# Ledger of designs, part 16: miniprotein binders against Mucin-6 (MUC6)

Target 1, 185 residues: Mucin-6 (MUC6), of Homo sapiens (Human) (q6w4x9r395to579)
Amino acid sequence: GHCSLEGGSFVTTFDARPYRFHGTCTYILLQSPQLPEDGALMAVYDKSGVSHSETSLVAVVYLSRQDKIVISQDEVVTNNGEAKWLPYKTRNITVFRQTSTHLQMATSFGLELVVQLRPIFQAYVTVGPQFRGQTRGLCGNFNGDTTDDFTTSMGIAEGTASLFVDSWRAGNCPAALERETDPCS

## First folded at step 16 (miniprotein)

Design pc32 (from vc8 with V36I)
Fold by OpenDDE base, fold request of step 19:
Structure pc32 (fold): chain B 185 residues (1-185), chain A 112 residues (1-112)
Amino acid sequence: as target 1 above (185 residues)
Amino acid sequence: DIREEVKKLIEESRKLLEEAKKAGDLQAVRLLFNAIWMLIEALKTGDPEKISEALLKLSEALIEAAEKRGDPEAVELLLEAQELLRKALEENNPELIKEAIKLIKEAAELLG
């Protein structure tokens, strides 16, 4: 399964459903029982301009009992708040420079993250087949059905992205604006 | 019944989740999201084992919160609840689940 966060406000779920939202908050991208130590992948969005529609991804956070990894445009920060030299390696996670503009977080448990740093901060999440039907968050539920990708944190399938996205807010933030993208585009 | 009690507990947990969001406690947020999800999923089938597992996760989340806050009473309640839940799994005894829920609710109230 491949989930992408592109163009500052576009998301494509594991089931390949595209949508757009404008929010300035931290959101749950991915939770799953397949992530060890109750791990979660999160996305941090912030304002990139003066209008509400000018929002951008600014960081990706992996958080578990054992690990906290924050990847931003400028640095990789871990539990102690210090920027780490790459490659950074823990028991199950390795963060390293893939290219001059891309970082990769590789794991032993079937999660891969590629982050494009420049010119636009973008993220690409890949999960193994063992995650099928067992994911939740902004990346969807990876069950091959796009119609239920907008399942809220309360297990309710929404028709539009607005309530779905807001349900996965990890902070006390304003409601996000949303516009669905044509699946055929 | 157990389902009704779990539903009530989910609502209490949601309140705690909102508080965690306000506090900027991402660890608590992560754990509560997970626990709530597991409870909701468990309710779909009503499987006592799944319910117990979800309640264990919730208890773990709340223990961390209680420890952070320095509330030993809440910790004790939750530890007892966990023991009951483990016993419930072993004995297949729904009454123990109900007792555990009671303790978890009490702890949640202390933390709310």
Scores: ipSAE 0.870, ipTM 0.928, lowest interface PAE 0.5, mean pLDDT 93
Fold by ESMFold2, fold request of step 19:
Structure pc32 (fold): chain B 185 residues (1-185), chain A 112 residues (1-112)
Amino acid sequence: as target 1 above (185 residues)
Amino acid sequence: DIREEVKKLIEESRKLLEEAKKAGDLQAVRLLFNAIWMLIEALKTGDPEKISEALLKLSEALIEAAEKRGDPEAVELLLEAQELLRKALEENNPELIKEAIKLIKEAAELLG
């Protein structure tokens, strides 16, 4: 399954449902029982232009009991706040530079993250088939049905991206904004 | 009954999730998102075993929050709730689930 976070705050879910949102927050991108230690993949969005409604991805975080791996747009990789030289390896995670503009986080548990650092900070999440029907967060539920990908953190399918995204906020921040002219929401 | 008490506890846990977000406690946030999801899933079937497992996870999340806050009274209540839940699973005794929920609610009051 493939989920992407691209410029302009565009997201495509594991079920290939596209949507857009604007918000300045940390969000749950992916949780699943397939992630060890109740791990979570999170996305951090911040203001990207002169308009208060223009936001973009600035970091991706993998959080478990033991690790807090942050890949940020300043091209620094940290674990638990300590900067790491690449390649960086833990028992079940390896982070390395894939190209001059891309970093990759590979894991032993079926999660792969590729981060484009330049010219626009973007992220691509891949999960193995064992995750099918067992994901939640901004990347959707991976059940092969796009009609319920906007499932909130309370398990309710919503009709708007803004309500869905707001339910997955992991920080103290304002609700996600949806531009009135956006046809994808 | 237990289903209604779990629904009320989900609402209380959502309030604690918001407090964890305000505090910047990302570990508690991670754990609370998971525990609340498990409670919601357990209610779909009403299976006491799944409810007990979800409540064990909620207790774990609240212990993390209580330890960060330095609240040993809340931690003690939550550890006791976990022991009751393990016993409830062993004995298949729903009254022990209700007692554990009472302790979790009391701990949540101390944290809120």
Scores: ipSAE 0.789, ipTM 0.879, lowest interface PAE 0.7, mean pLDDT 88
Fold by OpenDDE base, look of step 17:
Structure pc32 (fold): chain B 185 residues (1-185), chain A 112 residues (1-112)
Amino acid sequence: as target 1 above (185 residues)
Amino acid sequence: DIREEVKKLIEESRKLLEEAKKAGDLQAVRLLFNAIWMLIEALKTGDPEKISEALLKLSEALIEAAEKRGDPEAVELLLEAQELLRKALEENNPELIKEAIKLIKEAAELLG
């Protein structure tokens, strides 16, 4: 399964359903029983301009019982708040520079993350087949059915992205907006 | 009815989740999201084992919160609940699940 966060406000689920939103919060991208130690992948969005439609991904966070790995747009990688030099390796996670513009987080448990740093901060999440039907969050449920990708944190399938996205917010933040914007933003 | 009690507990857990969000406690948020999801999934089948497992996860989440807050009473209640849940799994005894839920609810109220 491949999930992408692109263009600042666009998401494509594991089931290849595209949608967009504008929010300035931390959101659950991926939770699954297949992630060890109750791990979760999160996305941090912030304002990139003055308008409500000017929002962008600014960091990706992997959070577990033992680790809080943050990859930020300024190329800083931290674990539990401490800056780490690359390549950085934990028990089952390795973060390293893939290219001059890309960082990669590789894991031993079937999760891969590629982060494009420039010109736009973007993220690409890949999960193994063992995750099929067992994922939740903004990346969807990876069950091959796009019609139920907008399943909220309460297990309710929504028809629009707004309520879906808001249900997976991890902080106290304003509601996400669905507005048309420049496809380049 | 266990299912009804679990539903009530989910609602209480949601309240705690919102509080965790306000506090910026991502660890608590992570754990509560997971526990709530597991409870919801368990309710789909009503499987006592799945319910018990979900309740264990919730208890774990709440224990961490209680420890962070410095509420030993809540911790004690939750530890007892966990023990009951483990016994429930071993003995296949739904009555123990009900008792555990009562304790978890009480602890949740202390943390709310």
Scores: ipSAE 0.856, ipTM 0.928, lowest interface PAE 0.5, mean pLDDT 94
Fold by OpenDDE base, fold request of step 19:
Structure pc32 (fold): chain B 185 residues (1-185), chain A 112 residues (1-112)
Amino acid sequence: as target 1 above (185 residues)
Amino acid sequence: DIREEVKKLIEESRKLLEEAKKAGDLQAVRLLFNAIWMLIEALKTGDPEKISEALLKLSEALIEAAEKRGDPEAVELLLEAQELLRKALEENNPELIKEAIKLIKEAAELLG
């Protein structure tokens, strides 16, 4: 399964359902029983301009009981709060520079993350077949059915992205906008 | 009924989740999201085993919160609940699940 966060505000689920939103919060991107130590992948969005529609992905966070890895445009920070030299390696996770503009987080448990740093911060999540039907968050449920990808954190399938996205907020943030607003308004 | 009690517990857990969000505690948020999800999934089938597993996860989440706050009473309640849940799984005894839920609710109230 492949999930992408592109263009600052666009998401394509594991089931290949595209949607967009404008929010400034941290969101649960992926949770699954297949992630060890109750791991979660999170996406951090922030304002990129004056308009509410000017939002962008600014960081990706992997968080478990044992690990905290924050990948941003400028640095990779771990649970000790320090920027690490690459490659950074733990027991099950390796973060390294793939290209001059791309970082990769490789794992031993079937999760792969590629992050494009420049010119636009974008992220690509790949999970193995063992994750099928067992994922939740903004990347969807990976069950081959796009119609139920907007399943909220309460297990309810929504028809629109806004309520779906808001249900996966990890912080105290304003509600996300589903559509781009007029910059002049 | 266990299902009704679990539903109530989900609502209480949601309140705790909102508090964790306000506090910016991503660890708590992570754990509570997971626990709530597992509880909801367990309710779909009503499988006592799945319910017990979900309650164990919730207990773990609340233990971490209790430890951070320095509330040993809450920790003790939750540890007892976990023991009951393990026993429930071994003996296939739904009454033990009900007792565990009671303890978890009590602990949640202390943390709320």
Scores: ipSAE 0.869, ipTM 0.929, lowest interface PAE 0.5, mean pLDDT 93
Fold by ESMFold2, fold request of step 19:
Structure pc32 (fold): chain B 185 residues (1-185), chain A 112 residues (1-112)
Amino acid sequence: as target 1 above (185 residues)
Amino acid sequence: DIREEVKKLIEESRKLLEEAKKAGDLQAVRLLFNAIWMLIEALKTGDPEKISEALLKLSEALIEAAEKRGDPEAVELLLEAQELLRKALEENNPELIKEAIKLIKEAAELLG
């Protein structure tokens, strides 16, 4: 399964459902029982321009009991706050430069993250088939059905991206709905 | 009756999740998101083993929060709850789940 986080705050879920949102927060991209140590993949979005609708991905975080790997738009990779030279390896994770513009985080547990550093910071998440029907977060539930990909952190399927996205906020930030004045945004 | 107590724990855990977000405690946030989801899923089936597993995860999440706040009394209650839950799973004894829930609720009250 493939989930993408692209310029303009566009997301495409594991079930190929596209959406966009305008929030400045840290969000749960992916949690699953298939991630060791109750791991979570998170995305950090920040304002990128003058308009409220100008937000962009600025970092991707993999957090587990043992690791906090941050890949940020300043092209620095850290684990638990320490900057790391690439290639960087833990027991089950390797982070390396894939190309001059792309970094890759490869894992032994079926998660792959490719980060485009330039010209725009973007992320591409790939999970193996063992994740089918066992994912949650902004990348959706990976069950082959796009109609319930907007499932909130309380397990409720929503019809709009804004309520779904806000339920997955992992940081101290206001709900996007409170910042939205137009239901079509 | 266990199901109603679990529903109450979910609501309290959601409040603690918001407090963890405000505190910048990303580890507690990660753990609480997972524990709450597991509790919600366990309620769909009512399976005592799944409820016990979810409560073990909730206890782990609350220990993280309690240690961050420096509340050793809450930590001790949660460790005791985990022992009861592991025993409930080993013995297939749902009554130990009720005792563990009582300890978890007491710890949650100490945390907020």
Scores: ipSAE 0.808, ipTM 0.889, lowest interface PAE 0.7, mean pLDDT 89
Fold by ESMFold2, look of step 17:
Structure pc32 (fold): chain B 185 residues (1-185), chain A 112 residues (1-112)
Amino acid sequence: as target 1 above (185 residues)
Amino acid sequence: DIREEVKKLIEESRKLLEEAKKAGDLQAVRLLFNAIWMLIEALKTGDPEKISEALLKLSEALIEAAEKRGDPEAVELLLEAQELLRKALEENNPELIKEAIKLIKEAAELLG
């Protein structure tokens, strides 16, 4: 299954449902029982334009009991706040430079993250088939049905992205202005 | 009646999740998101084993929050609740689930 964070503000779920949102916050991108130690993959968004309401992806975070691995727009990789030389390895995770513009986080538990650093900071999440029907967060539920990919953190399927995205906020964040910009933009 | 008590606990856990976000306690946030999800899923089935597993996860999340706030009484209540829930699973005894819920609610009130 493939989930992508592209163009600063666009998301495509594991079931190929596209959407766009703007918000200054950290969000749960993926949780699943298939992630060890109740791990979570998170996406960090921040302001990116002249408008107060426009935001883009600035970091991706993998958080578990022991690790907080951050891959950020400034091309620095940290674990628990300490910068790491690449390749960086833990028992079940390896982070390495795939190309001059791409970093990869490979894991033993079926999660792969590829981060494009330039020209635009983008992220690509790949999960193995064991994750099917067992994911939640901004990447959707991976059940083959796009109609319920906007399932909130309370288990409610929404028809629009805004309530769905807000339900997955992982920080104390104000709601963004001008979410889901005009169709003509 | 166990279902109604679990629904009330979900509501209280949502309040504690917002407090964890305000405190910047990302570990508690991670755990509370998972625990609340598991409780909601367990209610759909009504399966006491799923309810017990979800309550164990909620207790783990609340212990993280209690340790961050420095509340050892809440931690002790939650550890006791976890032991009751493990016994409930081993013995197939729903009265132990009810007792564990009582302890978890008491701990949540100390944290709330």
Scores: ipSAE 0.801, ipTM 0.879, lowest interface PAE 0.8, mean pLDDT 88

Design pm12 (from gm1 with F50W)
Fold by OpenDDE base, look of step 17:
Structure pm12 (fold): chain B 185 residues (1-185), chain A 83 residues (1-83)
Amino acid sequence: as target 1 above (185 residues)
Amino acid sequence: SMKRIRVYIEVEGDPEKILEAAEKIYEIAEELGVEVFVYVREDGLTTVIWVEGDEEKVKEFVERVREILKELGAKVEVEEEEL
C-alpha cells in the first residue's frame, strides 16, 4: 500500500482515494497492530502563509513507546528530542539519506517512509501486504475500498474530509478546513 | 539536574468521553510546559495519553490527569521511561 502527502495539503490513501484538507495540527497517518510497541506514524502540519488555505506538511513523526523520531522540513532528524546524524539506526528503524533531496526511514516491520525535502516537503508511506485491512488514520484502511476510507478513530464513517481528518488529531488544534479540489487536476 | 521523562498512559473507558476531557488535559499540558498527545489506539477502545518533559512537570501532569480520569471512571495504566 502506498499513501502520499503531497502539495502541502493533498493526501492519497492506501486505497488510492485522493482528498484535500487544510489543518494545522499533528494527525495520525497510520496506526496498525503490525507496528511494534504501539507505533504510530504522524504528520505535522502548520501554516505556510497568511490565509487559512495556506497550510503545509512540516514534519513527520514516528511515535512509539520507545521512540519519537521526527523528520522535519529543515532536514533535522531527532529521536527523543536529540538530534541524530545520518544514517541513524535504532533497533528496527533506520533513517538515512536516500538522495540529496530525499530522506528515508526503513523498518524491519514492513513500514517504509520517504520524505522529499525540496522543493516541497512531501511524504510517501509504504506498507507491506501484511498491513492489508489493518491500517487506520489519514492513510485509510488499506482494504481496497475507497468508500470507507473516511473512518474515524472510533470507527465511525464520516462524509467529509474535514471531519475525518479532525478525528485523527493527536493534539489541541483548530478544526481542519475542507477544500474539494481534485489533486489530479 | 532535572531529567526528562516520558510517560505512556493507557486509558480504558469510553473513548468518546475521554476525548471530551482532552481539552482539559491539553490545558494542563500547556500550563506545565510538557508535550502531550492524546489519541485512540488501533484497537479503537483504548485511549493513549503520551507525555514528555521535565520529570517534575510530567509527574505533576500525570497526577492531575489521573484525577480527571478517575472522575470519568476510567482505568489507567501508566508506564514511565527516563530519556
Scores: ipSAE 0.854, ipTM 0.933, lowest interface PAE 0.5, mean pLDDT 94
Fold by OpenDDE base, fold request of step 19:
Structure pm12 (fold): chain B 185 residues (1-185), chain A 83 residues (1-83)
Amino acid sequence: as target 1 above (185 residues)
Amino acid sequence: SMKRIRVYIEVEGDPEKILEAAEKIYEIAEELGVEVFVYVREDGLTTVIWVEGDEEKVKEFVERVREILKELGAKVEVEEEEL
């Protein structure tokens, strides 16, 4: 399964459902029993302009009982807020520079993350087949059905992206705003 | 210098009620200068409060949060790790 966070406010789920939202919070992208130690992948969005519609992805966070990894445009930060030299290795996770503009987080448990740093901060999440039907978060449930991707953290189906996204907040933030996805973008 | 710790709190109870109290939790975190995440765990039933910061501040945070959760009738398990 492939999930993408592109263009600052666009998401494409594992089931290939595209949607757009505007929020300035930390959201859960991916949870699964396949992630060890209650692992969760999160996305941090912030204001990129003066209007409420000007939001962008600014960081990706992997959080578990034992690990915290923050990938931002300028640095990889782990425990104690210290920037780490790459490649960074911890247990079954490795973060390394893929290209001059791309970082990769590789794991032994079937999760891969590629982050484009410039010119736009974007993220691409790949999960193995063992994750089918066992994912939740903004990336959806990876079951081949796009119609149920907007399932909340409480297991309720939502009709709007804003309500769906808001259910996956992991921080203190205002409500998300929904806009239609431009099929040409 | 004060050491830094991480505390992982698992809360058993109605996630909706616990999340309603999240605003207060975030206020406490801001007051104490600790980093906090509040979210429903993968099982969809357990609420997680993840907190990191200076030991003294985190411990105070945990105590204040425990009081809130006690009032909600929630069961709490706490795991602490030194960073």
Scores: ipSAE 0.829, ipTM 0.929, lowest interface PAE 0.5, mean pLDDT 93
Fold by OpenDDE base, fold request of step 19:
Structure pm12 (fold): chain B 185 residues (1-185), chain A 83 residues (1-83)
Amino acid sequence: as target 1 above (185 residues)
Amino acid sequence: SMKRIRVYIEVEGDPEKILEAAEKIYEIAEELGVEVFVYVREDGLTTVIWVEGDEEKVKEFVERVREILKELGAKVEVEEEEL
């Protein structure tokens, strides 16, 4: 399954459902029983301009009982809050420079993350086939059905992107705005 | 420098009710200068309060949060790790 966070405010789920939102919070992208130690992948969005519609992805966070890894445009920060030189390895996670503009987080448990640093901070999440039907978060549930991707953290189906996204907040933030538009338009 | 710790709090109870109290939890975190995440765990039933910071501040945070959660009738499990 492939989930993408592109163009600052566009998301394409594992089931290939595209949607757009404008929020300035940390949101859960991916949870799964396949992630060890109650792992969760999160996305941090912030204001990129003066209007509410000017939002952008600024960081990706992997959070578990044992690890915190923050990938931003400028640095990789780990458990103790210190920036690390790449490649960085802890247990079953490795973060390294893939290209001059791309970082990769590789894992032994079937999660891969590619982060484009420039010109736009973007993220690409890949999960193995063992994750089918066992994912939740902004990336959806990876079950081949796009119509049920907007399931909240409490298992409720939502009809709008804003309500769906808001349910996955992991911080104290204002409500998200939605504009469900095809990112290819 | 002060010792830094991580505390992972699992809260059993109605996630909706617990999340309603999240605003107060975030306010406490801001006051104490600790980093906090509050979210529903993968099981969809357990609420997680994840916190990091200086040991003394985190401990104070945990105690204040425990009081809030007690009033809600929630069951709490706490795991501490030194960073």
Scores: ipSAE 0.831, ipTM 0.930, lowest interface PAE 0.5, mean pLDDT 93
Fold by ESMFold2, fold request of step 19:
Structure pm12 (fold): chain B 185 residues (1-185), chain A 83 residues (1-83)
Amino acid sequence: as target 1 above (185 residues)
Amino acid sequence: SMKRIRVYIEVEGDPEKILEAAEKIYEIAEELGVEVFVYVREDGLTTVIWVEGDEEKVKEFVERVREILKELGAKVEVEEEEL
């Protein structure tokens, strides 16, 4: 299964459902019982000073009981707040530089994350077949049916990307109130 | 330097009601200068409030959030770890 987070806040789910949103929060990208230690993958979005898009991906976070691995657009990788030189390894995760513009997080539990650092910060999530039907978040539920990929954190299938994405918010987004107040945004 | 800690607040109760309080929780986090995530665990039943920052500020955050959760009738379990 493949999920992508590309420029202009475009997302393509594990079931190939494309959508776009405009937000400046941290969102749950992927949750699954297949991720050890209560693992979750999160996406951080913020404003871009160069892009015509209102928002863009600025970091990806892998969070578990053991780790908080942050890969950010400033090309710094941290675990539990501590900067790490690459390659960086734990018992079940390896983060390494594939090219001057791409980093990869490989795991023993069927999750792979590839991050394009430049020219645009983008992320590509790959999960093994054991994840089928067992995912939640912005990447959808991976059940082979695009009509219910917009299932909220409360288990409700929504018809619009906006309601779906908002339900997966996991962090503060002060700028979102300004966007809702300004119709031009 | 002051010590940084991470706290997991695991909340048992109606996730919808807990998430309705999330804006207050985010406001407290911003006031205290701590990083916070609020999300429903993959089981769909437990809400996690993850907070990290300066030890004294995180402890104040936990106490204030505990009061909010108490008013909602939620059962909380708190786990602290040093970073």
Scores: ipSAE 0.673, ipTM 0.849, lowest interface PAE 1.2, mean pLDDT 85
Fold by ESMFold2, fold request of step 19:
Structure pm12 (fold): chain B 185 residues (1-185), chain A 83 residues (1-83)
Amino acid sequence: as target 1 above (185 residues)
Amino acid sequence: SMKRIRVYIEVEGDPEKILEAAEKIYEIAEELGVEVFVYVREDGLTTVIWVEGDEEKVKEFVERVREILKELGAKVEVEEEEL
């Protein structure tokens, strides 16, 4: 299964459902019982600096009971707050430089993350077939059907990306950007 | 020199009510200078509050958040992991 976070805030789910949103929070990208140690993959979005209504990916976080691996737009990789030289290995995770512009996180549990650092910070998530029907988050439920990919954190299928994305926020989000809000002239 | 800890707060109760309290939880985290995530696990029954930072500040965070969760009637399990 493949999920992508591309350009502004464009997402394509494991079931190939595309959508876009505007937000400046941390969101659950992927949850699954297939991830060890209560693992979750999260995506961090922030303003793009061109318009207040534009947001883009600035970091990807893999969180488990043992690790908090952050791959950020500034090209720094940390685990549990400590900067790491690449290649970086744990018991079941390896982070390495795939090319001059791409980093890869490979795992022994069927998750692969490729991060494009430039020209635009983008992320590509691949999961093995054991994840089918067992995922939740911004990448959808991986059940082969796009009609319920917008399933919220409460297990409710929504018809709009906005409600779906908002349900998956996992960090402080003091204000989601309103698309046409301009507080100053 | 300063001890950092990570605490998982596993909360059983109505996840929608617990998430409604998330803004207060985030305000406490900002005041204390601790990092926090609040999310519902895949089972749809457990809300996780993940917090990390200075030991004294994290313990104060946990105490204050426990009072909020008590008012919601939630059952709370706390697990500390020293980093």
Scores: ipSAE 0.669, ipTM 0.846, lowest interface PAE 1.2, mean pLDDT 85
Fold by ESMFold2, fold request of step 19:
Structure pm12 (fold): chain B 185 residues (1-185), chain A 83 residues (1-83)
Amino acid sequence: as target 1 above (185 residues)
Amino acid sequence: SMKRIRVYIEVEGDPEKILEAAEKIYEIAEELGVEVFVYVREDGLTTVIWVEGDEEKVKEFVERVREILKELGAKVEVEEEEL
């Protein structure tokens, strides 16, 4: 299964459903019982300093009971707030520089994350077949059916990306900026 | 100098009602200068409030959030984890 986060806040789900949104929060990208220790992958979006009308990915976070691994557009990798030299290993996660422009987080539990650092910060999520039908979040439910990929955190299938994405918010969003920059307002 | 701690607050109750309180929870976190995530666990039934920061500020955050959750009738379990 492949999920991508590309420039202009474009997402393609594990079931190949493309969508776009305009948000400046932290969102749940992937949850699954296949991720150990209550693991979740999250995406952080912010208003672009070079774009007056768009939002862009600025960090990817892997959060579990033991780890908070952050890969940010500044090319710094942290775990639990401490900067780490690459390659960086835990018992089940390895983060390394794949190329001069790409970092990779590989795991023993079937999750792989590739982050393009330049020219634009983008992320590519790959999960093994054990995740089929067992994912939630912005990457969809990986069940081979695109009609319910917009399932909210409450289990409701929505018809629009905006309502779906907002339901997966996991962090603070400035309310005034959201109203001023909301493309629907 | 100041100790950093991480706290997980696991909340049992109607996730929709708990998430309606999330804006207030985020406001408290911003006021206290602590990092917070609020999300529904993969089971769709448990809401997690993850908070990290300065020990004294995190403890104040937990106390204030516990009061909000008590008013909602939610059952709360709090776990502190050393960083």
Scores: ipSAE 0.705, ipTM 0.868, lowest interface PAE 1.2, mean pLDDT 85

